# VHH binders against Protein HEAT-INDUCED TAS1 TARGET 1 (HTT1), part 22

Target 1, 277 residues: Protein HEAT-INDUCED TAS1 TARGET 1 (HTT1), of Arabidopsis thaliana (Mouse-ear cress) (q8lfw5)
Amino acid sequence: MESLLECFAITDGKCHPDCLKANNEQEDYDACQSAALVAVSLISSARVIFKIDSKYTEYSPQYLVDNVGKEEVEGEMDQPSCQYTVGNLLSYLVENVWTKKEVRQREMDQQRREFTVKDCFEFAFKKGLPRNGHWAHVGCIFPVPPFACQIPRVPMKGEVIEAANVSEALKLGMQQPAAARLHLFSPEFDLVGEGIYDGPSGNETRYVGLRDVLMVEAEKIKGETVFTVQICYKKKTSFVKVSTRSMILPLNGDDESQVTEPACLLVDFCIPRFSIN
Key: E = the ipSAE of ESMFold2; O = the ipSAE of OpenDDE; V2 = 0.75 times the mean of E and O plus 0.25 times the DockQ between their complexes.

## First folded at step 12 (VHH; framework vhh_vobarilizumab_d1)

Design r03 (from q06 with S101T; at its last look DockQ between E and O 0.81; V2 from the best seeds 0.76)
Fold by OpenDDE, look of step 12:
Structure r03 (fold): chain B 277 residues (1-277), chain A 118 residues (1-118)
Amino acid sequence: as target 1 above (277 residues)
Amino acid sequence: EVQLVESGGGLVQPGGSLRLSCAASGFTFSDYRMAWYRQAPGKGRELVAGIYTGGSTTYADSVKGRFTISRDNAKNTLYLQMNSLRPEDTAVYYCAAFRYTPGWEDYWGQGTLVTVSS
């Protein structure tokens, strides 16, 4: 029974062995997972620096993955299925844990949900966040049980502050970690090593997409601001220096005619600002 | 024990200059981004200037062009050169240190008073 509960309770990032296996087989976190990871890190850090929390707390990124973008159902908490009952638990276990399903329903659901770090912050401020130990690990493939709504959440009060440019981002990132989104191009990002990632460099470049990153440091190189960002890519966390030079980015647009305005590789700077009083 | 000790504050006439210093001890100074904040009477604490470990700087719009933040890692000292001071610059100025490891930590000084008055 304890083992079953452990498999179900997803406590301390633990999940069913099949879930763990599936997660390990995944080569990379998707955009939502990445966003969620960045979001909870920034939230935790911000709460510490503003003395809301006494220590860094691991909040559940998977909670965000599971819930951000979902329509709010009024009265969800009052639904019988939302109650912690032996019946509901058994039903969930039979349907989702004990029965081998070929279809990764959770993955399908996740693919339908596109959200950003900003969305994560907003959601967290609205709904709160559970601790990571009280929710499934990031990448969990099991559907969320209806009674998951009963899992304790830490309430959070605040707002999202955005920066419109690099200058503003420097200000935002001074007192607390800041989030950004990075335009990833292959193979340039993979080949950057200890150098400065400066985006596409040739005809062989492929646009991978936007990845959420954490701004760690900044420096001036030849008059240009260069950000050091923390990124999780292909399940590897690394620090990369990123150019903030404005450039024409060949973003996979259906319309070859769209003269894209020069843009920075880093975009969508934001922080969670907590209310202190 | 971590300490940030501000100095250099005082009374100055409008248009005058001051140089604030912040002596840091008890931590690896070079690993921290540093900043000056100020709090005027009846107002909230606001960022004045910041300097990242990599040397990149940022300034509040109100002080841009007048104030210069710098650091000497060898001396574990943060500086704020304040020129063309205005009465609106009157505040207690605080030195702060920040680091991401991946947790966040901060340290603050006790502040030094800068009064700009005729």
Scores: ipSAE 0.841, ipTM 0.942, lowest interface PAE 0.5, mean pLDDT 89
Fold by ESMFold2, look of step 12:
Structure r03 (fold): chain B 277 residues (1-277), chain A 118 residues (1-118)
Amino acid sequence: as target 1 above (277 residues)
Amino acid sequence: EVQLVESGGGLVQPGGSLRLSCAASGFTFSDYRMAWYRQAPGKGRELVAGIYTGGSTTYADSVKGRFTISRDNAKNTLYLQMNSLRPEDTAVYYCAAFRYTPGWEDYWGQGTLVTVSS
């Protein structure tokens, strides 16, 4: 079935006009997409670092977007329509690609569940991940094929390791990048430039929300640890230095938090730890 | 050719001190975070101490307060000062260098044996 996988990958990237329009109208932030992208980046890194993959291998963030948080149906993987066969591939192509299904994308967007990087790691450890070229969702408008569940996935076994504080986060990030979430405030984050992001600074501060980041480096400045994180914000990827001081954060979003006690700008540190063999 | 060469290992009595060095060549030393790992007989390799490119340090709980990691970027050398040594510190100590890239880079030394016994 390698030839079938190559045929499916060749159809990847043929973008329906409705998908192009949807992408142009996409909001700046999609929490599920952000979590999936960070998760696969860390999984790919950890697997090469610990010699599980012989070279850097890209895994599919779209598989995570499509499947994390979905309820398991007993026996679903054994159904004939879920089998990866030439017949099922051709039926999918005829029904969805070559006859065009113009409204499917909106339905899929409304059904997606919100999830975190930790959720992505746990899902990957349970279900494995396909390589990026193998889980090629056939355009953003096309529905996930029923047989997609049997597209080859690399099995992955491991656990999520979390850090409760800066000291633990420094240990987690020594041999591999770590995931974290950053509390963003406007306009402070937009103005940080080459400096250190210290969070809210005045009455004009507005809480933007949490963003997934990659913790990639650390330095000590006047006895304080400062993390360098990679963040994608407003569709621009950059590196930002972030203070680790405890402070009172004026949170006023959908986050259910009304923080009146000290907290850090960076929270929810975690890494994937793979079981060897 | 990338090389990490450890030195300074040996025999020492409990309560003694030892200073490990790791000479690096073949790469830009200041771009890499550095660490010491150790492997005792019958155990896996564990982090002892690490130092990020910007100088932030981390230590295993078992060595905190007794060991000090440092680096000299001008000499391309990583150090581990080990004080108040205990028999359970007996292990092969490895120097490691790491660099963030999407493909991640790591280099390891051959190790130096530290034996702590009376």
Scores: ipSAE 0.665, ipTM 0.870, lowest interface PAE 1.3, mean pLDDT 79
ESMFold2 (binder alone), look of step 12: mean pLDDT 87; pTM 0.869
ESMFold2, look of step 13: ipSAE 0.656; ipTM 0.866
ESMFold2 (binder alone), look of step 13: mean pLDDT 87; pTM 0.872
OpenDDE, look of step 13: ipSAE 0.823; ipTM 0.934

Design r04 (from q06 with A97V; at its last look DockQ between E and O 0.84; V2 from the best seeds 0.77)
Fold by ESMFold2, look of step 12:
Structure r04 (fold): chain B 277 residues (1-277), chain A 118 residues (1-118)
Amino acid sequence: as target 1 above (277 residues)
Amino acid sequence: EVQLVESGGGLVQPGGSLRLSCAASGFTFSDYRMAWYRQAPGKGRELVAGIYTGGSTTYADSVKGRFTISRDNAKNTLYLQMNSLRPEDTAVYYCAVFRYSPGWEDYWGQGTLVTVSS
């Protein structure tokens, strides 16, 4: 039983070369991987901060990537292939990790789902999470192993708390980091340096999309709240100061039918709040 | 050793005012965000007011407009000015400091009792 967990953990971080090559050739962004990474970071933090975990414990982002949005199949646990055994682990590895990437890429495209940090929290509260290392690696394994239901998971009970505005976000982030999403514009984001990122500035602005961030600090500058966020962008982790000013954001190009209301660069603030018993 | 020592609690009439102080030592005061929490009998600890390292403040809805948090980095002291006190504000008030980093740092004071009654 423990040896089976160690076998699965041994494959941790060692993907099939074709799968690893394709993943490394991703030049930009995987929304599901980003959401999962932010979610487990916040879960680990909150659980230590509120003394649910005695020390900082890493949970598996790959489990979230593999399972969020997947409907449970009735009777799955009763199938012979669903047992957490050395044989089933090896069969899974042969069929899904060591199989040529062309087949796996086709299957991954069919099973890709879009989900948010909030979705990850809700899933974790419903299903629990395995510790990192008990569920092999990030972004490379499809389909989900049939024996996944038997991998030990830490149960988690709580709720997602969201903030509708800056004032509420400041409350959420006082005792723990909060998740948010940031509207990114190029080249402005790449050029911000030590300044304040205040979004689009001209005709050569390109909307990159939303990126998951951690709200970690706040300042008041000339009456305006400025958040400091931690972001991983182009595989670099950095801290950026972000304006909270309402503005009209050019989120699409040539669509004359779009009517936009003022919006902030940071949206979708949330935290996981665990039940303390 | 990190120390947070609250003072200024006491008995006060409804509608009165108190000023709580939290004297801090053993760490670089300006690097930490700080907050006041309170715990009434039989209830959990709740945020009253917080101030981030860069000066942004936040308040519980129940105290907004009546309480003011401030910090004096030169004196290593956090303050809570409490005006228009109500019996519902009766609690032990705790000073807390936090720093987000790889890992987490939090320190709490011993608390000071505020009683609002006739």
Scores: ipSAE 0.669, ipTM 0.870, lowest interface PAE 1.2, mean pLDDT 79
Fold by OpenDDE, look of step 12:
Structure r04 (fold): chain B 277 residues (1-277), chain A 118 residues (1-118)
Amino acid sequence: as target 1 above (277 residues)
Amino acid sequence: EVQLVESGGGLVQPGGSLRLSCAASGFTFSDYRMAWYRQAPGKGRELVAGIYTGGSTTYADSVKGRFTISRDNAKNTLYLQMNSLRPEDTAVYYCAVFRYSPGWEDYWGQGTLVTVSS
């Protein structure tokens, strides 16, 4: 059954050319896509570290995008539409791939789903992850086929470990890559270059939002911990040094009166911890 | 071949000091973060101290203020200065190196025994 599924699975995560085109037209990955990308990277790395996998395996971030936050439907696997048949496959292809649709249903679905890297980890531990070659590429705009539930998933056993502060994050990030979320401000982030991203700098600053990042390295500069993070922004992967100084962040809150407590630009540190046994 | 060789372990009285060394070879030392782990009898392996490539350090709460991790890139050597040793510090101490490439790789030494006893 696995071999059959592999034969009909999306090879190397490739999707329909129109899907690829649409994805390429997108200027940036959304928050969910970014989270998913970071999540699968960390999961793959962690599995190698814990000797679960012998090598880095590319798991499907799009699978997370497609499924995280969705309510579990009982008996979904028993539904005829969930069966992996040639008929169902053809129906899906005719309706969703071979027929040009004006509505990007997948984009609509993504807008409804807000999740974090933590959510991705938790989901992966619960449901497992398919390999990237067995699922659509990141940014796929086609609806998920009902029979997608039949696509093989690698089971994952573990838990999410969180760090409450920078000090704890340093510990978490020692043996394996750690995830964080970065407060992005424009134009400061765009202008940081080889310098240290230290957040908003003036009245012209605009809050972009939180972006999931991979903590790669750390150093002390003038007594302050500075993280080097890997970030995918505007579909470009880069390494950025980020200050961990606590500061008042002008977060687009409607309530001008909310004196936000000083916060770090990096928040929500976490790692996937796999069970060795 | 990557090699990590720990040394400096031994028997020490409570309140005493030891300095562990980890001699590294077979890789570009400066590109790896390094750490000391320890495993006491009947317990799991735990982080003692870590040092990132950028020099940032982290310590287990139990050793903070007593232990100091440092590295000499010119000598390809990692150090752990252990002061004010306690019986609870008795363990096999392991040197480890980590790197994100992308992808992750790690290497471990064979360990050196530290025994703190009166």
Scores: ipSAE 0.818, ipTM 0.933, lowest interface PAE 0.5, mean pLDDT 88
ESMFold2 (binder alone), look of step 12: mean pLDDT 83; pTM 0.835

Design r05 (from q06 with T58V; at its last look DockQ between E and O 0.81; V2 from the best seeds 0.75)
Fold by OpenDDE, look of step 12:
Structure r05 (fold): chain B 277 residues (1-277), chain A 118 residues (1-118)
Amino acid sequence: as target 1 above (277 residues)
Amino acid sequence: EVQLVESGGGLVQPGGSLRLSCAASGFTFSDYRMAWYRQAPGKGRELVAGIYTGGSTVYADSVKGRFTISRDNAKNTLYLQMNSLRPEDTAVYYCAAFRYSPGWEDYWGQGTLVTVSS
């Protein structure tokens, strides 16, 4: 029998078995989840490299998913519901854990939140991040308890540095991991294999959307910079070589009339820069 | 033990050339992106040039066209060819190694002094 705490399942990155099951049934992480995963990885790495942390620390991506984009409530910490009490805990358990709900409330809430890795960084710098072990796993479908505000957060001081182009991105990504967003087209991305992902190639192409990726490596191929990126897509982590050639991207499926300026498949390069002193 | 040992620094006149070398040991050199950083007196450390494992190179704007970074994986050595040196290039130059796997790690040399003066 699972302990009450195990049932509550917001510790050690665990969640209720039903939550885990639901998460496992999900075919893919959404854009926000992906962004959050990339963000915490980059943050952890950056903190190590700048000697803030002695070792890589797993910070909670789900915390970002749960909180980024939400309006700040003044005095939240003073709210009775924010207090970690037996009563509040029991209420939460009864309402959200012990009662089977047909609607995935958290999923609905997440659909309303669109944010990027940049947003995650900014949020982290403002609010700090809890360790992953102190928050629910990424993809948790249970609502966040009000008293979650009591969960310890590691404060973070820094800023987001952005790169305007590939050259700047190469510089930014030299000393620490860098993030980018990748325009995904199907089936081209699925079919790229060990080749170079170079975006849409035909009439059957479908725009999937932007996914946050981690820049891993770069090389020159025929005079073009090619990035190797780490991506989580369809719950599979892979390394993909991506062309940085500027091209016309059919981002708006139905409006042939929108002449879009040539763009790179990778956009929105950024890193978290921590304050050392 | 991981070691990065810079060499080739020294005094040079403006317009002169130097070639820095960084001998790496204690790790798989080819798996790391390498870079040269420099720190001038009273200034922060800045990127001079970098070379990815895939061979892509980056340069600070101030050295672009004058400096060339290269690597010899067989020799576990990083190079920085510095041409047309200027007094503003005076600094301690550091060799650095970086890798993502899946954590980030870095190594730094002790630096070599480059002084450009008439």
Scores: ipSAE 0.823, ipTM 0.932, lowest interface PAE 0.5, mean pLDDT 88
Fold by ESMFold2, look of step 12:
Structure r05 (fold): chain B 277 residues (1-277), chain A 118 residues (1-118)
Amino acid sequence: as target 1 above (277 residues)
Amino acid sequence: EVQLVESGGGLVQPGGSLRLSCAASGFTFSDYRMAWYRQAPGKGRELVAGIYTGGSTVYADSVKGRFTISRDNAKNTLYLQMNSLRPEDTAVYYCAAFRYSPGWEDYWGQGTLVTVSS
């Protein structure tokens, strides 16, 4: 198996041009890719911080995109084409890399899957993750190779630790970055600049949705905790200061008759905690 | 190059007070969040108190109300005021500095022993 992995590394070519073009033409947000990218960033960080990896190791976000929430196909592992062999590798390359395929439909189909950073952590603890170099090249090629489940994965043992409130989130984020999700409103988020994003500001506000973020710093301003988060928005990574004040968020379009509970702009704080045995 | 040097540990009776200091050098102190961790005999290292670059503080539940973390950026020094000490506070106390950047940075001191005993 090691020899076949080395053959994959030697075959390290660029993604198929059609796959690259389709990815470049995507909208500025893909929830599954966002969750996977945040998850692997936090896994890589935590594993070095807590001395499980001796060196910063990049794990594959594409493996998460391809596999989280996917139902297992009964008996697929027993097919001859599912064996990790030179012949099956060549057949896959001929069929999917060297032969033109419609990659935009495959990208759209994969984008319809919805999962969170927590789902990615739970998957990683259950199934492990391959290193980025072992999967990144295959992940650009659609469909997923039938032998891909045989590629070695780094086993990961641990649990997801969540915070129910700001005080607990501050503790989670002291020694490692933490994941969270941010309620985005337009145009307020686009206009925040170096200030504090404090959510909706009037009738011209439109709810964009939840976005995965990394909580990386905190400060206290006039009695309010303000988190600094890293976010990728409109294809650009930036750092934004976010209010933690409870407020009533206008998440419903036309249903203004229902009372919503007060909520924070940042929700679903979590970190991966690896078992130290 | 980077150094974190703890001081102020020692033997103290239950109910007493100590003030720990951590002198930092070799990095821009104000860019780093700072924390005190402790490790009791036979236990893992745990967060005692932390202070973010913007002054937000956190405390372990077991020390809240008794311990106060503070920093002096002009002196590159982190402090831990420890009041109403209890035998279960006995541990080696470590100073730590953390910064998120394109990668994660962490620095640790060698620790100072605090013993709380009758």
Scores: ipSAE 0.650, ipTM 0.859, lowest interface PAE 1.3, mean pLDDT 79
ESMFold2 (binder alone), look of step 12: mean pLDDT 87; pTM 0.873

Design r06 (from q06 with S56T; at its last look DockQ between E and O 0.77; V2 from the best seeds 0.76)
Fold by OpenDDE, look of step 12:
Structure r06 (fold): chain B 277 residues (1-277), chain A 118 residues (1-118)
Amino acid sequence: as target 1 above (277 residues)
Amino acid sequence: EVQLVESGGGLVQPGGSLRLSCAASGFTFSDYRMAWYRQAPGKGRELVAGIYTGGTTTYADSVKGRFTISRDNAKNTLYLQMNSLRPEDTAVYYCAAFRYSPGWEDYWGQGTLVTVSS
């Protein structure tokens, strides 16, 4: 029974072995997972620097994945299903753990919830975040039990500050980590190595999408600001230098006629600003 | 022990110039982005200028064109050249160091007072 509980435990970042296996089989984190990972990192760092937390705290990215974009249900906490009871636990286990249901479909449905780092921040400020040890690991494919609402959350007070351009982003990223979204093109991103990622380079380029990144450093190369960003791509964390030059990006738009305005590869700069006292 | 010690503050007339220095010790200076912040009486602390490890600089709009931030990694010293000083520049100026390793850490000096007055 203890082993079953351990396998079912969404605590300490643990999950059912099948969940772990499924997650390990996944080649890459999806956009939401990536966003959530970046968000909790930035939140934790910001809380330390603003002396809210005494040390870096690992908050749950999976909590964000599980909850961001969901409609708020009024009175959720008062629902019987939200209570920690043996009955609720057993029901959850029977339905989701012991019954080999093709859980993959639910994961796909959850993946349909597109959200950004900004959304994560906003959600965190509204709902708080549980510690990572009190929630399932990132990539968990199991449905969230209704009684998960009883899991303690650390309240967070703050707001999202956005930067409209690279210049503003440099300011925002000075005192605390800043988030951005990076336009990924293949194979250019894969081939960048230690060079500067400068986006699409030819007819063979494919737009992958936007990925959330953490701004780590900035430098000027040939008069251009280049950001070093931390990115998790294909479950590998790496540091990549990214050009901030404005360019026409071939974004998979159905309308060939849309003259896309020049854009930077990095967009949507933002930070979580915590209220100090 | 990590220390940031500001110097160069003082009283200056409007239109005058000052050069602030921040001597850093107790950490690898070159690994940190550095910044000057200021806090005027009754106001919050604000970024004045920052310099990344790669040398990229950023300035508050209010000081752009007048102030210049620079660093000497060999001397573990941060500088702020302040020209064309204005009364509104009166504040305590703080030196700060920041680093991301995958955690975030910061250090702050005690500040130096800059007073711009006729």
Scores: ipSAE 0.840, ipTM 0.946, lowest interface PAE 0.5, mean pLDDT 88
Fold by ESMFold2, look of step 12:
Structure r06 (fold): chain B 277 residues (1-277), chain A 118 residues (1-118)
Amino acid sequence: as target 1 above (277 residues)
Amino acid sequence: EVQLVESGGGLVQPGGSLRLSCAASGFTFSDYRMAWYRQAPGKGRELVAGIYTGGTTTYADSVKGRFTISRDNAKNTLYLQMNSLRPEDTAVYYCAAFRYSPGWEDYWGQGTLVTVSS
């Protein structure tokens, strides 16, 4: 198996041009890809921080995109096409790479189940993750080959630790960054600059949605805790200071709700905690 | 040479107070978040209190309201004021410093023993 993977690795850092074109045409925001990217970033960081990996190791976000929420089919491993052989690799390449793959890529993208960073952590603890170099070369090609199930995965043991509030999030984030989701409003977020993002503020406010973020620092400004988060928004990665004040948010939801409760701009705090004595 | 040196541990009766200090050297103190951890016999290390670079603090539930973390960036010193001490606070207390900047860094002191008993 390592020999076949090394055939892909001789082109380190290079993908097929059609695969690169498909990735570049991807929508500005994809919730599954966002969650997978945040999850592997936190896993890679935590494993170095807590001395589980001896050096920073990149794991595959594409493996998460392809597999989270997918039920296993019994007996699939016994099929001849599931064997990681030269013949199966060539058959896959003929059927999927040397044919126009853009149509197939879009169909597979539309069939993916939505998932969160928490779901990605739970999946990684159950199934492990392949290193990015191993899966990234295969993952540029769709559909995912049946023999991909035999690509080596690094096993991971642990649990997801969540925080219900800012006070608990501060404990989670002391030794590592924490994942969260941020309620985004336009134009307020685009206008924040070096200031503090404090959510909706005017008649022309539009709810954009939730975005995955990394909480990396905290400070006290005028008696209130302000988190610094790392966010990728409109293809730009930046650091933004975010208010933690509880407020009533105009989320443009279904009005079948009977009660609007105060909420924080940052929600769904979690970290991966690895099981190492 | 990075050093974190704890002091102020000792034996104290239940209900008493102690003040721990951690003298830091060999790095830019104000760039690091700081924390106190403790380890009771037969248990792993647990967070007692932390203070972020911007001064925001956090506490374990078991010490909230009794312990106060603070830092003096001019003296490169971290403090833990421990009031209303209980026997379950008995542990070795460690000073720690963390930074997520390129080249992740964590530094630990050697610990100071706190014993709370009659």
Scores: ipSAE 0.662, ipTM 0.869, lowest interface PAE 1.2, mean pLDDT 79
ESMFold2 (binder alone), look of step 12: mean pLDDT 87; pTM 0.872

